VHH binders against WD repeat-containing protein 54 (Wdr54). Designs and how they scored, part 6

Target 1, 334 residues: WD repeat-containing protein 54 (Wdr54), of Mus musculus (Mouse) (q9r0d8)
Amino acid sequence: MFRRERSIPLRSSAAALSNNLSVLQLPARDLTHFGVVHGPSAQLLSAAPEGVPLAQRQLHVKEGAGVSPPLITQVHWCVLPFRVLLVLTSHRGIQMYESDGSVMVYWHALDSGDASSVQAMFARGIAASVHFICVGTCSGRVLVFDIPAKGPNIVLSEELAGHQTPITDIATERAQGQDGVADMVTADDSGVLCVWRSGPEFTLLTRIPGFGVPCPSVQLWQGIVAAGYGNGQVRLYDASTGALHVQISAHARTISALDLAPEVGKLLSAAEDTFVHIWKLNRNPESGSIEVEHCHGECISDTQVCGARFCDPLGSSFAVTGYDLAEILRFGTV
Short names: E, the ipSAE of ESMFold2; O, the ipSAE of OpenDDE; V2, 0.75 times the mean of E and O plus 0.25 times the DockQ between their complexes.

## First folded at step 1 (VHH)

Design b13 (framework vhh_7qbe_3; at its last look DockQ between E and O 0.04; V2 from the best seeds 0.00; counts 0 for: pae E 20.8 > 2, placed apart)
Fold by ESMFold2, look of step 2:
Structure b13 (fold): chain B 334 residues (1-334), chain A 121 residues (1-121)
Amino acid sequence: as target 1 above (334 residues)
Amino acid sequence: QLQLVESGGGLVQAGGSLRLSCTASGFTYAMGWFRQGPGKEREFVASISWSGGSTYYADSVKGRFTISRDNAKNTLYLQMNSLKSEDTAVYYCAADTYEYTVGSPSYYDYWGKGTRVTVSS
């Protein structure tokens, strides 16, 4: 019962990158912020569900005169208990801004070892856990930044090892304070997943081996890792043990985005096969196993999906970006 | 060595307007305005990125002050409208040579000598 709503124009298009849509939901104000990347630019927009865009801003990585800005890989709002930071990753490193992108409060340059044609530095994969912001790198290392309640005294506090190929995505969930409960998952281009508990020192709880395909997008929900793969599969693993619960042949091509509406247990998957699917996750009270039901399929005609996100906590609306599409498409239930 | 020269300060009545300028002798990344009232610490007023696409304001000046820059002239501006007596201060231009914009004075490498703004009732 989803219907297409008015789209939001972009100044350019979305780059053909997985997870190329970030949202910050402000449901108390009936407002959503959107972030989309193309080339050296990140575009920030704000809109009500059926309204025209209310504000727009573009960001670039800071460069000197005569030097072109580097390519941006991702933009993401990191919601911390005491502040919201907009994080931008690129082939230069990481920049962190106030939530509206108006002031950069921190940056971190990646180490450049060699500028050969096959080696390039970049950051990719952004998530917040507790008071930390975690950012993936092309080496497979994950940088952990300790974020103060206010001010710019951000510190690189830890570097996590567990991956040997570029990080594709990072996802987090509140652990409700229980020791040994996973609250972060990281994924890489080889399909390896690492599951962590954040804290003063991050703990690797389990490593889930790949099976020959990359994992562009992950989510963490109620101790279950949801992973979207380059072969179109969605897999659900137990976060504590790494055991596979469910395997779904969800799409015909690479999954480019996963998202959750956690209070209603809905999972969104989107892929280069031009489809968005919405799934309902449940847990069988007798067996403890995860059950998955298909709720909705939406064909985004002639568009390789780059990003897709729910726009409200009930999972009643979502937005989509597509390769070379100069607009953000929006869908909502009637 | 980079030099920053402020101008445009002076005496103005409350509710009035004033425009400050700061000319840099060389390349800068982010630039900002800070101010210091009598017997007070320097405080952040506004900052702007190299491209002009990112601006930030202290809460006390939002909606009244506008920061801008002209990179062809290496000049930073602060348009101050609806001035209040609490805006009385020496205003300092600040610049960094790093790749970023920061609201903290500890991150700016270069400072002007300041220009005095006095708001009278």
Scores: ipSAE 0.000, ipTM 0.108, lowest interface PAE 20.8, mean pLDDT 83
Fold by OpenDDE, look of step 2:
Structure b13 (fold): chain B 334 residues (1-334), chain A 121 residues (1-121)
Amino acid sequence: as target 1 above (334 residues)
Amino acid sequence: QLQLVESGGGLVQAGGSLRLSCTASGFTYAMGWFRQGPGKEREFVASISWSGGSTYYADSVKGRFTISRDNAKNTLYLQMNSLKSEDTAVYYCAADTYEYTVGSPSYYDYWGKGTRVTVSS
């Protein structure tokens, strides 16, 4: 049974964005880092066990030629095998920082500087795969950045074309070293899902059609794509064939966040309907069928949930952000 | 560059008290005290948020030391009571761009030169 634990105070409330919570676990240091977006600022918080705040920093988007301060769309820690980077996406571009946000190591401008393009550009959807960081764009393109082990020599290596509508989310799974396995999924505002294989060149393996409903959040687990939709449904697809395994009416409103505890096969879903649910995914090794069990439901009263993440590998704790809420809510098992 | 200057160190008998000060050349966010004893690594002592509303202490000094700040004077303080021989160290003032920071020296970007505190048995 989950209980509410000590909340972490925010200087500013969370913006009404999907996937508006990033969590970096540092077990060796008994620290957890949290990232939350609000307007032109990202708040980075560090907490000790039991939710004791240890550090807080605010990051801002690099000022460009624009008249209004750019809005941040997402903050996310990208954990690579050799380094951790903090990535910020905004209406102006992509910023990459050292993990503590102390140093900007890379900047990518979305606007080619042509003042004439009236079209609001933005990036969102951030994930790491092997030594790459992938970032979605409003055009449906996914930018692939090659990340060196050290230093600022980050390069745009590829642009993936699989979507025609804005990217909403990107999820990756650590390839267990098996050649040919899908390790990335991308989602867009039309609900289309693309499954990719990372490598020197990214390869599109499967395209799953949408059904006219946005997919704000997506996860990848053992060949299964978990997709959360604007109509409150969670769908599980086979990543290789695109076949629908399970459809769940999980929420009454748009899903704002999905998260996965991959070691235990737990899926967290959060939505604007004020609910957070934890599901257990079971794969039958013989039939390949997927079963979903509801494990826990939490109602966050009067709160439009905009971010939710597990805070430990076992899925025994999770954190939640809500629109206009100036705290990170925490829940843990007794 | 922000400069930090510590003062107030000296020789004190066990059970005695000492007050350290750190003056910053400008505005600081989170500030903290660290210490390095003979043959030991630098360790965290205490930290305080920019507003002064949040404080954190190492377990070894909790209840004995009090960290405070005067933002108008850009000064950080450490009141040390009930001093022990194990408190003998060079005490360093540190500042960061975080609103509050605890624990790791890696979080702090600015450091003073340190002030020596010697507690005699």
Scores: ipSAE 0.007, ipTM 0.287, lowest interface PAE 10.5, mean pLDDT 89
Fold by ESMFold2-Fast, scan of step 1:
Structure b13 (fold): chain B 334 residues (1-334), chain A 121 residues (1-121)
Amino acid sequence: as target 1 above (334 residues)
Amino acid sequence: QLQLVESGGGLVQAGGSLRLSCTASGFTYAMGWFRQGPGKEREFVASISWSGGSTYYADSVKGRFTISRDNAKNTLYLQMNSLKSEDTAVYYCAADTYEYTVGSPSYYDYWGKGTRVTVSS
């Protein structure tokens, strides 16, 4: 089973944001990068497998002036075929950095048309698909950036319409699939999910209606959409049809994170109820039936979990951040 | 041009042990073992980082198989204990020079021709 490992200390406690932990796994280098948001700053940490911190860096929102507070909403590593970029979203815009956070390669300011009100102006939701980086906005539109193999010539190539409330999360397919399977899922504050296929232009394949609660986190694996909701439910949908296959009463409070280990079909769910659960997803290729098995449950005592991510591609280790917790908790299977 | 050569396969009875080796012609970051059983797709078995500090195993082999490497010899090993009939497969060595490489067959650019392991009974 999973066991607690050495924690990594943080300068400040993690902000109470859903999906507030980003992990870049560099197993070939024996290196893991962690990203955590605290207010106007994001902390970047690099650690060896035993949890020894190797490097630290702090990123700040680019422009301090403005009407809305200069708060960061998310930091996330985007792995592309030819490069890795660190992307930061805020109440000001979108900042893209080289993977170690040392050089900002791109800046995109949000315009006034992105907000229904001054206080609602922000970007949130980050994922990489093919050679694109997709970022959500408070208006519900998704900005698609075309990323060159080298250099700063990043171009906003497309804006996707499908949502009418703020984007909360974006996830992309990372596992091998059939031709024509979904490549991306976007979620919003009303619980609506949109399933997309990448191509010369992104195509909306399916729109899954909400049911009165927000969807803070989504994942996509081999044609399965996994969605975590504000009422603590995890739902599994068929990505091609939008059909609900499984509904799990997984948590007693709002889900704050979902993560996937795509090589083995493991799903991690974390919530404000202090629990982290690990599930195994299975799909019968003949019947198309989606199945789920509960593998592990971990209680993070006295902690509202804000972020949780697998730290290896086989889902044998994971890390957790929590509100008012000044460390990254780590768990592994020996 | 990186080349990988596997050796050590053979016939063994259930409960027995085998050690597989894979020699690379040059530098690699990540290395791993994959296998393909009769009528099945190639599946992940184990992987190891350059320093040997990180190892990853498929759930089906955890506790029975041990991956290791000797960088001075550019050689990867897989110690297989408590072998079962379902471990019967052709075992492939895989390597990559890219630092972001992990357990999927699609993440590795260099492959050996394979060594056959047959577990009887």
Scores: ipSAE 0.017, ipTM 0.499, lowest interface PAE 6.0, mean pLDDT 86
ESMFold2 (binder alone), look of step 2: mean pLDDT 83; pTM 0.855

Design b14 (framework vhh_nb_b201)
Fold by ESMFold2-Fast, scan of step 1:
Structure b14 (fold): chain B 334 residues (1-334), chain A 120 residues (1-120)
Amino acid sequence: as target 1 above (334 residues)
Amino acid sequence: QVQLQESGGGLVQAGGSLRLSCAASGSTFSIYAMGWYRQAPGKEREFVATIESGGSTYYADSVKGRFTISRDNAKNTVYLQMNSLKPEDTAVYYCAAFEYQWTGDSYDYWGQGTQVTVSS
């Protein structure tokens, strides 16, 4: 069972944004990096296994100087075969940094065509697939960046048009896939999910219709799409068919985060109702049906959870951020 | 504001011992968490050990039981005692100091490194 561990202090409380916690696990170095958004800035922390903070850095939106600095929507570490980049999205564009946040290697400004007349211009949703980084926009387009093994020659290689409302989240298969298996899922504010296969060009494999509720967070694991919705439901779909297999009344309020431990098929769900739940996913080999088992529930008192991530590949530890909480809460198994 | 200077590196035979020292100058040493990191040619810099201002220590799995980190606040120095050295421990060893500010940016300070070479 999970137990509370030492918290990591934050400079300021986490912004009330879904998916507001990024984790980079460096088990060979016994270090974990954490990223949390605080409005126009994001705090990066590096910590030892016992939660001792070793370093921190502040990131600012590129156009933070001057009138009305734009807000950050997400920070996320993208692990690629030959490099790790820290990606930051905002109401102005996309910034990519070396993994420690020390050097900005790429800037992409959103143009006026990316914005809706009704909604503010912004980017949100970040994931890595093969040698690409995919970033969502407020128009529903997904920008695909081709990432070189070294240097700043990052190219916008493709734009995906599967959504009509703002992108909320993007997740990729982090385990080895088979030929023809889905390797990316994108979600939007209307609850629509698009399942993609990477290749010379991304191919749309299936589109799962929304039901009038936003989908703030998604995950993809071995042909299973896990989606967390604004009504507190978690739904499990077959990635190849888009068929709904499981509907879980997991939370009483909007889900703010889903995370996956890909080596063991553990799923974490977190919501504004103060709860974090841990689930075990599997697929029945005879029927092909998706099954789920509840493993743990944790109430984070007096906290609207904004972000929650596993801190190791086996899902034996996780971290939580919350609105008005000036610390990262940590939990581990004994 | 702190400057770090490593010393004690050199050539040592497998199974031998070596003690690295890191002298800090400038700011108040006792408030910093101190660490040792190492980097072999062509490899990423990796964590070796850290010690908090209060004395709590943390080690990479590859060095647990062989290396000991300690500090002497009166001398503004952190040490890394390395025992039972292996050829795989060959690297440039860097000293680091971490300053944590609750309402502002943190600062990390790095030494210039000291070479440790373990011959088979």
Scores: ipSAE 0.000, ipTM 0.137, lowest interface PAE 17.9, mean pLDDT 83

Design b15 (framework vhh_enristomig)
Fold by ESMFold2-Fast, scan of step 1:
Structure b15 (fold): chain B 334 residues (1-334), chain A 120 residues (1-120)
Amino acid sequence: as target 1 above (334 residues)
Amino acid sequence: EVQLLESGGGEVQPGGSLRLSCAASGFTFSTYAISWYRQAPGKQREWVSTISSGGSTNYAESVKGRFTISRDNAKNTLYLQMSSLRAEDTAVYYCAKLEYTFYDSGYDYWGQGTLVTVKP
């Protein structure tokens, strides 16, 4: 079904971090934007459908003079009703940029009263819900930022205390016409998942217990929580009850990325075992049970997959980043 | 101001060849990727080919092996060498410089276009 297309060259090899690839689709302009983490820096690329780069930019962590730059943990485009912001998280804090990365509109430094704890500080997990941007922290706290339609008057409006270990990922409902109550899922390093209803104050709906295995990636689609774990399992839960419906022995090693094509219910899973799998999610209309069908499997030869994202809403193309690989691999439907 | 001016279009028989040119001004040509698009009557504009600032090229599947994109940075000129032309290649061909922005397409720059007609 899928075939390898021309790769996009990167300035340096991708970091060995889960979810180190971000994609923003601009279908009206026939463009796709890619953001890739390279340790202390992140590269932004804009590409035509066939993968030829049209524009490039390098982002760096905000640092003090004479201090070695810390690591970037994630870069993500947040699509809000009135604007798109590029959000970068690191061991120093949270940086928000205009969508093209040209202007930093907001900076939030992580709090620490002890200088010896500097290396333990980091933010990770980024998602947009309504007019808010939610960012996870190493304490398990989720920071909720209220985003104005224009300008830099971004305010930290609340902090969510659902988790007690570092946040690993955050995902929000992107599908239209859903009959759901859940708007956001947060995951942590112990495998705990929290399901939330958004604003103006966030409400915790369900907490799904962990089993000691990290959950590096989550997705939320039409009342289904999809979670990828450190043991290679993908699990599907009912968002309203937290009930486990499906357990997939998807990968032989840690899941590094999950992505969703919300218009068709396709799920992409990628892992350190070199594989990328594509699944079709469905809910049985008479029983309400969650069903899954395997659609495609791709082996990324000798590559530990670190990031993978669909490049279109129908899931007909996807991009992959791998540890120590100086290019974005692209795949499209033939 | 950014200007893109296409030339080289015309009538050609099936199997024939044409070379299109795009003269660019108002920006540092050598640092940008530039693309060719085309639009046939009654159809949406479609991407044809792109060349990066470093010379990397990519092509739409329908023209691969028949068209060659190239650039001359000293002359600020983009080229499209078209061979083995088919009736379905009949279209107005546009040179485009697309900006890296998520706002209106007012930041995109398009030429006036040059008509290519493949006549039996």
Scores: ipSAE 0.000, ipTM 0.157, lowest interface PAE 13.3, mean pLDDT 82

Design b16 (framework vhh_5c3l_4)
Fold by ESMFold2-Fast, scan of step 1:
Formats: sequence, C-alpha cells, structure tokens
Structure b16 (fold): chain B 334 residues (1-334), chain A 122 residues (1-122)
Amino acid sequence: as target 1 above (334 residues)
Amino acid sequence: QVQLQESGGGLVQPGGSLRLSCAASGFTFSSYGMSWVRQAPGKGLEVVSDITGSGGSTTYADSVKGRFTISRDNAKNTLYLQMNSLKPEDTAVYYCARHTYEFTDYGEFDYRGPGTQVTVSS
C-alpha cells in the first residue's frame, strides 16, 4: 500500500501539460531529480529520499527577437551509454543541457515555415535510443540527433516520417539482446502509433492506426506497447504485430501520463479525472497473451493530474504534479 | 584505462586529523564529479562527500559536516579529503569514486579505487 510522503514545494504551479513531470533516478547517490514546466520556465529540483530539497535551478526558453513569451512543452532527462542530457522542447525549438541544467550544449531552432503560424510551431516528445536522442515535432516528423560521448558536437542525423499529425510522446526500451527487436514507439495527436527499430537508420516495423482520439502518452516494455488515450482508455498492443491484446477503461477523462518500472513490469497511468492507477503487466509464457492486474488506485483530491512518474526502479514510489498545484506530491510503499 | 589510487590513510587518535589523496588517470579529470565513499566494518557504503568537476559545488553527509573538507586540483588530477576532529565511528575503508557520466553533478559511480584504511583508536 502506497502512502503520502513529504511534498516538495514548487516556486510556481505546474502547467496543464501532459507528461509534465520528469524524473531522473540516482539510487547509488540517494538522489532523485525532478523537472516541472510552468509556462516559459522549467524548475529543476534535487531531493534526498526523505524529500528534503538539495538543489534547485530554473531554466528558460531561449529567446528570439520579435516573438511573444515562448512556452516550454516538455523537459526530459535522456540517459545515454556515456552521458546524461537534459532536453527541453518549446515553441521555439530544442535545447539540450548537461544533466544539472547548468550548461546548454546544443540548440536547434524549429523552422517557422513548417507551421501555419509561430504559435502553432512546437516540438514535443523526447526519448533516448542507443546513442540517439529523438524529438517529435508539430509536423509529425521525428528528429534523430546523434549524441557524442562528450562535448557539444551533436548532429541531426535523420528525420523519421511516420506521422501526419503532431507528435505527442515518444518512448524507448533497450533491446533485450535480440537483433531487430522493437525499441521505440512514437504517438501522435490522432492516436496513430509507430513502432521502430533502431540501427544505422531507424526502421518502421509497425504502424497502429488511430481511432479518432489523441494518444498523449505511450510506453514500451518487453514487446508490449502501452498507450494512454484522450478518452481515458489504456490499450496494450503487441509491438511486433501491432495487434491489440487488452483494452481498459482506466480513467474517466484524458490520460495525461504513463510511466513504467521496467524491472518489475509495473505501469502507472494518470489522468485529468484526478486518479493515478498502478498496474502489473506480464505475458503468459504458454499463450503469449498480455495480462494486466490492477494494483493500486490513488485519488489526488480536486487536482487535474498533469504528470506522474515512478521514483525508483521497482515502482515502490511515485511522484505527481497537477494543474494549479505548487507542490510535487510523493507516495511510497508502507 | 581509468585508474584511481587512494593514499594517506592510517591509524590516528580520536580528535586527530588525516588528509587523504586520490590520484586519477585515464580520463579527463576536470569533466567528472568525484566523491569520497566509505565502508565501516560490518556496514554498507556511505557517501561522505561530493565535488563537481569544476570544484564549484560540494556536499557532505550529516555525519561529517564541519569536520571534513573535499577539494580537487584539476591541474594535478588529484582529489583530496581533509579529515579533522576524527571520531572512532569514522573508522572505515575510504574509496575515491568517479561519477558515472561526464559533466554531471549527481551521478552514480562507475569506478572506485582500491581504498585506504582509516582507523581511529586510542
């Protein structure tokens, strides 16, 4: 059973954005990093296990002449084989920082000609795959950046064309020791999912059609695609075939976050209906069928949940952000 | 290859002082945060102190605040721990440790030295 722990105060409330909470777990250091977006700024916080804040930093969108105050769409830590980068997406472009946010190592401006207006231009969806960082755009393209082991020599190496509507989320999983296994999934505003295999060039393996509802959040685990939709459904697909295995009426409103504890197969879903649900995923070894078990439900009273993430590898703790809430709420097992 | 080598440990009386050194080689020293980690007999690992790659920020465990000082000399690829007002409970093997990723201030450890024994006894 999960219980309420000490909250971490925020300087300003969280913005009403899906996936508006980033976590970097550093268990050997007894530290957890948190990132939360509020308009044109993002707060970075470091906390000990008891929730005592150790460090704070605020990031801002790179300003451009003659533009309205820019908005951040997402902040995410990308763990690569040789380095960790903090990636920020906005209505202006993509900024990459060293993991503590102290030094910006790379800037990529979005081309304003790709959108109907400057206000419609944005990047969203961030994930690391092998030594690449993949970022989604409002055009449906996914930009693939090749990340060196050190220094600022980051190169845009590829653009992926699988989607026709804005990218909403990107999720990755390390290959399970088999060549050609799916290791990335991308989602868009029409609910289309694309399943990819990394390599010298990314290969599109499967395209799962939408059904007229956005997919704000997606995860990939052990050949299972977990997708959270605007109608509150969670759907589980086989990553290799795109076949739908499970459809759950998990939430009464739009799902705003999905997260995964890959060592134990726990899935977290959070939504505008105020609920956070914890699920256990597995695959039946004989039938190959995907199975799901409900483990926990938590109501965040009077709060539209905007972000929720596990804070440890075993899924025994999680954190929540909500619209108009000036705190990161924390929960751990009793 | 990455190499970390501690020195300066020994036997000291309660209230005494020791200075530990760690010689680093095989990587760009100034790009990595470093830590001192200790393990007392029959206990788990404890992170004693951290320092960023530039030396601009340091942290300390509550057990050693005000008594220990971490520092580094990037020109000499050397990490230091000045230990003052030593207590019997400071008895441990002390390890020099490198943070996992370059240019990160809050990483896990990927390399540790062989350690140096510190014994605080009368």
Scores: ipSAE 0.000, ipTM 0.267, lowest interface PAE 13.0, mean pLDDT 84

Design b2 (framework vhh_nb_b201)
Fold by ESMFold2-Fast, scan of step 1:
Structure b2 (fold): chain B 334 residues (1-334), chain A 122 residues (1-122)
Amino acid sequence: as target 1 above (334 residues)
Amino acid sequence: QVQLQESGGGLVQAGGSLRLSCAASGFTFSDYAMGWYRQAPGKEREFVATISSGGSTYYADSVKGRFTISRDNAKNTVYLQMNSLKPEDTAVYYCARSTVEYTYGDTYFDYWGQGTQVTVSS
């Protein structure tokens, strides 16, 4: 099974944010890249397979002189067909960088008209779909940016309405060549999920109502929506109908992260209860029903897990960040 | 305006060789790492090779010993010499510019060419 590997040191403790770990996986690479938020800054790290850190960079919110930097809410790598961009969201706006964080290629300031005050403004939730990058806002709108194959001509092409509370997470279908009408799922602070199809314009396919708790993390895989909730439940829905197929009492506290290994249908869930669980998703070929099998449970002693991601396409390794933990914990199979 | 233009692709028999070229313009070529990626129909883009501004090279395991990446800073050109070609090497090959040097761990690419088709017959 999974075994603890060498940790990667961080300059400072990870911020207490859901989904606070981004991992960049590239084909035929001997290196893994990690992104972690530390308040007004985010640290980017490159590490060898042995866990030896090779490079690091700090990112900050870009503001005018004399302005205190606002807090970062998320950093995430967006892999597009011909380009990789690093996207950073904050209490001021959206910044897009070349993949190594060296050059900012795009800035979008949030409109204060959507919030009661400047302090209430923020963006959160980042995902790539086809040649678009989608970013959530505190108003519940999702901003759709059209990304060119090269150069800085990034255009805000669409705003999606479907939510009325802050967006908490966005996930897209990552498996290529799969059948399905759903390309993206968005989640909000009231637990509502919206399922979308991308195209020249995004189309709302299904709206799944909330049940009184927030949904901090969401994933989409082969017509299955996986949602992690503030009460510790993981729920699996059919993406086309919104029908609930499985309800799992997965964690004792709020889920802080969900991730998928799309080639094998493995789902990772992590929560404030210190646990990381790995599940295997399947669709019964006869009934069409969604099935789940528990594969692994790991207790991260004395740590509220804030971020957790698979580090390879087969789900044979994963990394974890936690509140007040100045390192990235790594786990792998032989 | 950054531009990358590949050439040298074509049809070859297994065991044969091809040399790809990528002509770069619109930036100071000698300051950047350059690389090659490939993409077969219906598959994800796959890393092939990279060369730093200082000349250090790094290869995917599948091409080590068969492919050689090189650069000519006077001509603003990066090359990929492909020897002992296999049918599995059939793909569109893309040239790319990187913002990250080897001393910084890995190479990431911010600009891509249009690609050149390589077809290896058995």
Scores: ipSAE 0.000, ipTM 0.119, lowest interface PAE 17.9, mean pLDDT 82

Design b3 (framework vhh_nb_b201)
Fold by ESMFold2-Fast, scan of step 1:
Structure b3 (fold): chain B 334 residues (1-334), chain A 119 residues (1-119)
Amino acid sequence: as target 1 above (334 residues)
Amino acid sequence: QVQLQESGGGLVQAGGSLRLSCAASGFTFSSYDMGWYRQAPGKEREFVATITSGGSTYYADSVKGRFTISRDNAKNTVYLQMNSLKPEDTAVYYCAKTYTIEYSGYDYWGQGTQVTVSS
C-alpha cells in the first residue's frame, strides 16, 4: 500500500551514519521538518505535504579546542511540554537550538576525561523525557539536561552511569496518556540496553545484557523495548523485566534505524541491506505476550539506508535517507 | 577483526612528494569515515585529514592546499597524497577508522608509517 512520492532534494548527500534522519511533524502548519547530517554540517529542510521545499538551513559544529575532526554524529528534534529544541551532537560537544535552527540557546563542551583519547571524544544519542533532554557520550554516561519553558538557563542536572561503552541511541516513551513504569531506554556499542524511569532523578529499572553486537537503534512503546542490532536482528523485550519475547531476522546487514508510530504500534526497521520493513506490534491483553506481523517491505534500489522515520503518528507515511543519496525519499499510503 | 595497514612512507627531500596508502579489512569500508593523523617524536598525535563515507574532505590548516585525501571503495583503501613536503611534516602517519554505524567502542589505528623530510 505504500507508494513512492516526490523526493525532496538535498544540497549534499547524506553521510553513512545510523539514525541519520530526524523528522518533526507540525500538522497545524501543514509542514514537516527534516534534518540530515553530512560531515561537519546538518541540513534542515521544511516541506509541504507534496514534497515542495519551503525553507532550508545549514548548521555547523561549534569550533572548540581540540584535534578531533569537527564531525556531527546526530541531529534530533526534542519535543518538550512547553518548547521544541533542535539538538546537535558532535565530536566537540552538544549544541541546542530553537526548533528552526535560527538561534543556538545552549552549548556543552565534552571533557577529555569522557574518552580514551581526544580522537575518540563524541556525544551521540538524543531524546526528550518529560522536561529533560538526555544525551549519550562515548564513555557510556548519559547527560541529563533540565530544560526551562523559556530562555537559555539549561542546567546539567544529573549523569547516568548505566553503560561502559559508547552510547549509540536513546529513545523515550511517546505514547500519550500512558501511566507506564518505563520512560526511556538507552543502548550502547556492546549491545547493552538500560531501561529507565524518569522523575526528579532517573532510576535504572532493568539492564539487558548484550551479546557481542552493537545496538545502533532502540525504541520504547507501551512497555515494549524494540532494539535493532548490528547483525540485522530486531529484538523485542518486555521493558519491566528485560525478558526477550521476540527475535526477528529482519535484515541481512546492520540495522541503521528504528522508528515507531505511537498511536498504532507500527515499527519501522531500516538497514544497510537496502530494505525498509514495517511491522505491526501487538500485545495479547490476557497473556501480555508480544506478537509481531510483517506489513510491508520496500527495497531502496542500490542504496544503503542510513535513516528512516515515520512522518505521522499513524505510520501512514515515512521518509528515507541513504548513503551518497542527494535526496530524501518519501513514501505514503494510497 | 578490523585491520588497518599503512604503507608508502619513507625519506624524501623538502619540496618532494609521497603518497600514503591504508589497506582496510574486517568491516564494510564504504560505510565508514576514514582519516589520517600524525605523531612527531615527543609530541601529541595530531589530526591531518579526514574523508567521509560520502566523499567530503577536511584538512588541518597546516596541510591545507598541500595534502589531498581520497578513497577507493572497490580496493578498501584510503590515500594521502602529500605535496610540497616540509621538515616539520616529519612524523609517523596513522590511518584511523572513525565513528560510524558500526563503531567498536574505540578508535581503530594502524601501526603507522614513518615519513622523514630532510632539509
Scores: ipSAE 0.000, ipTM 0.133, lowest interface PAE 18.6, mean pLDDT 82

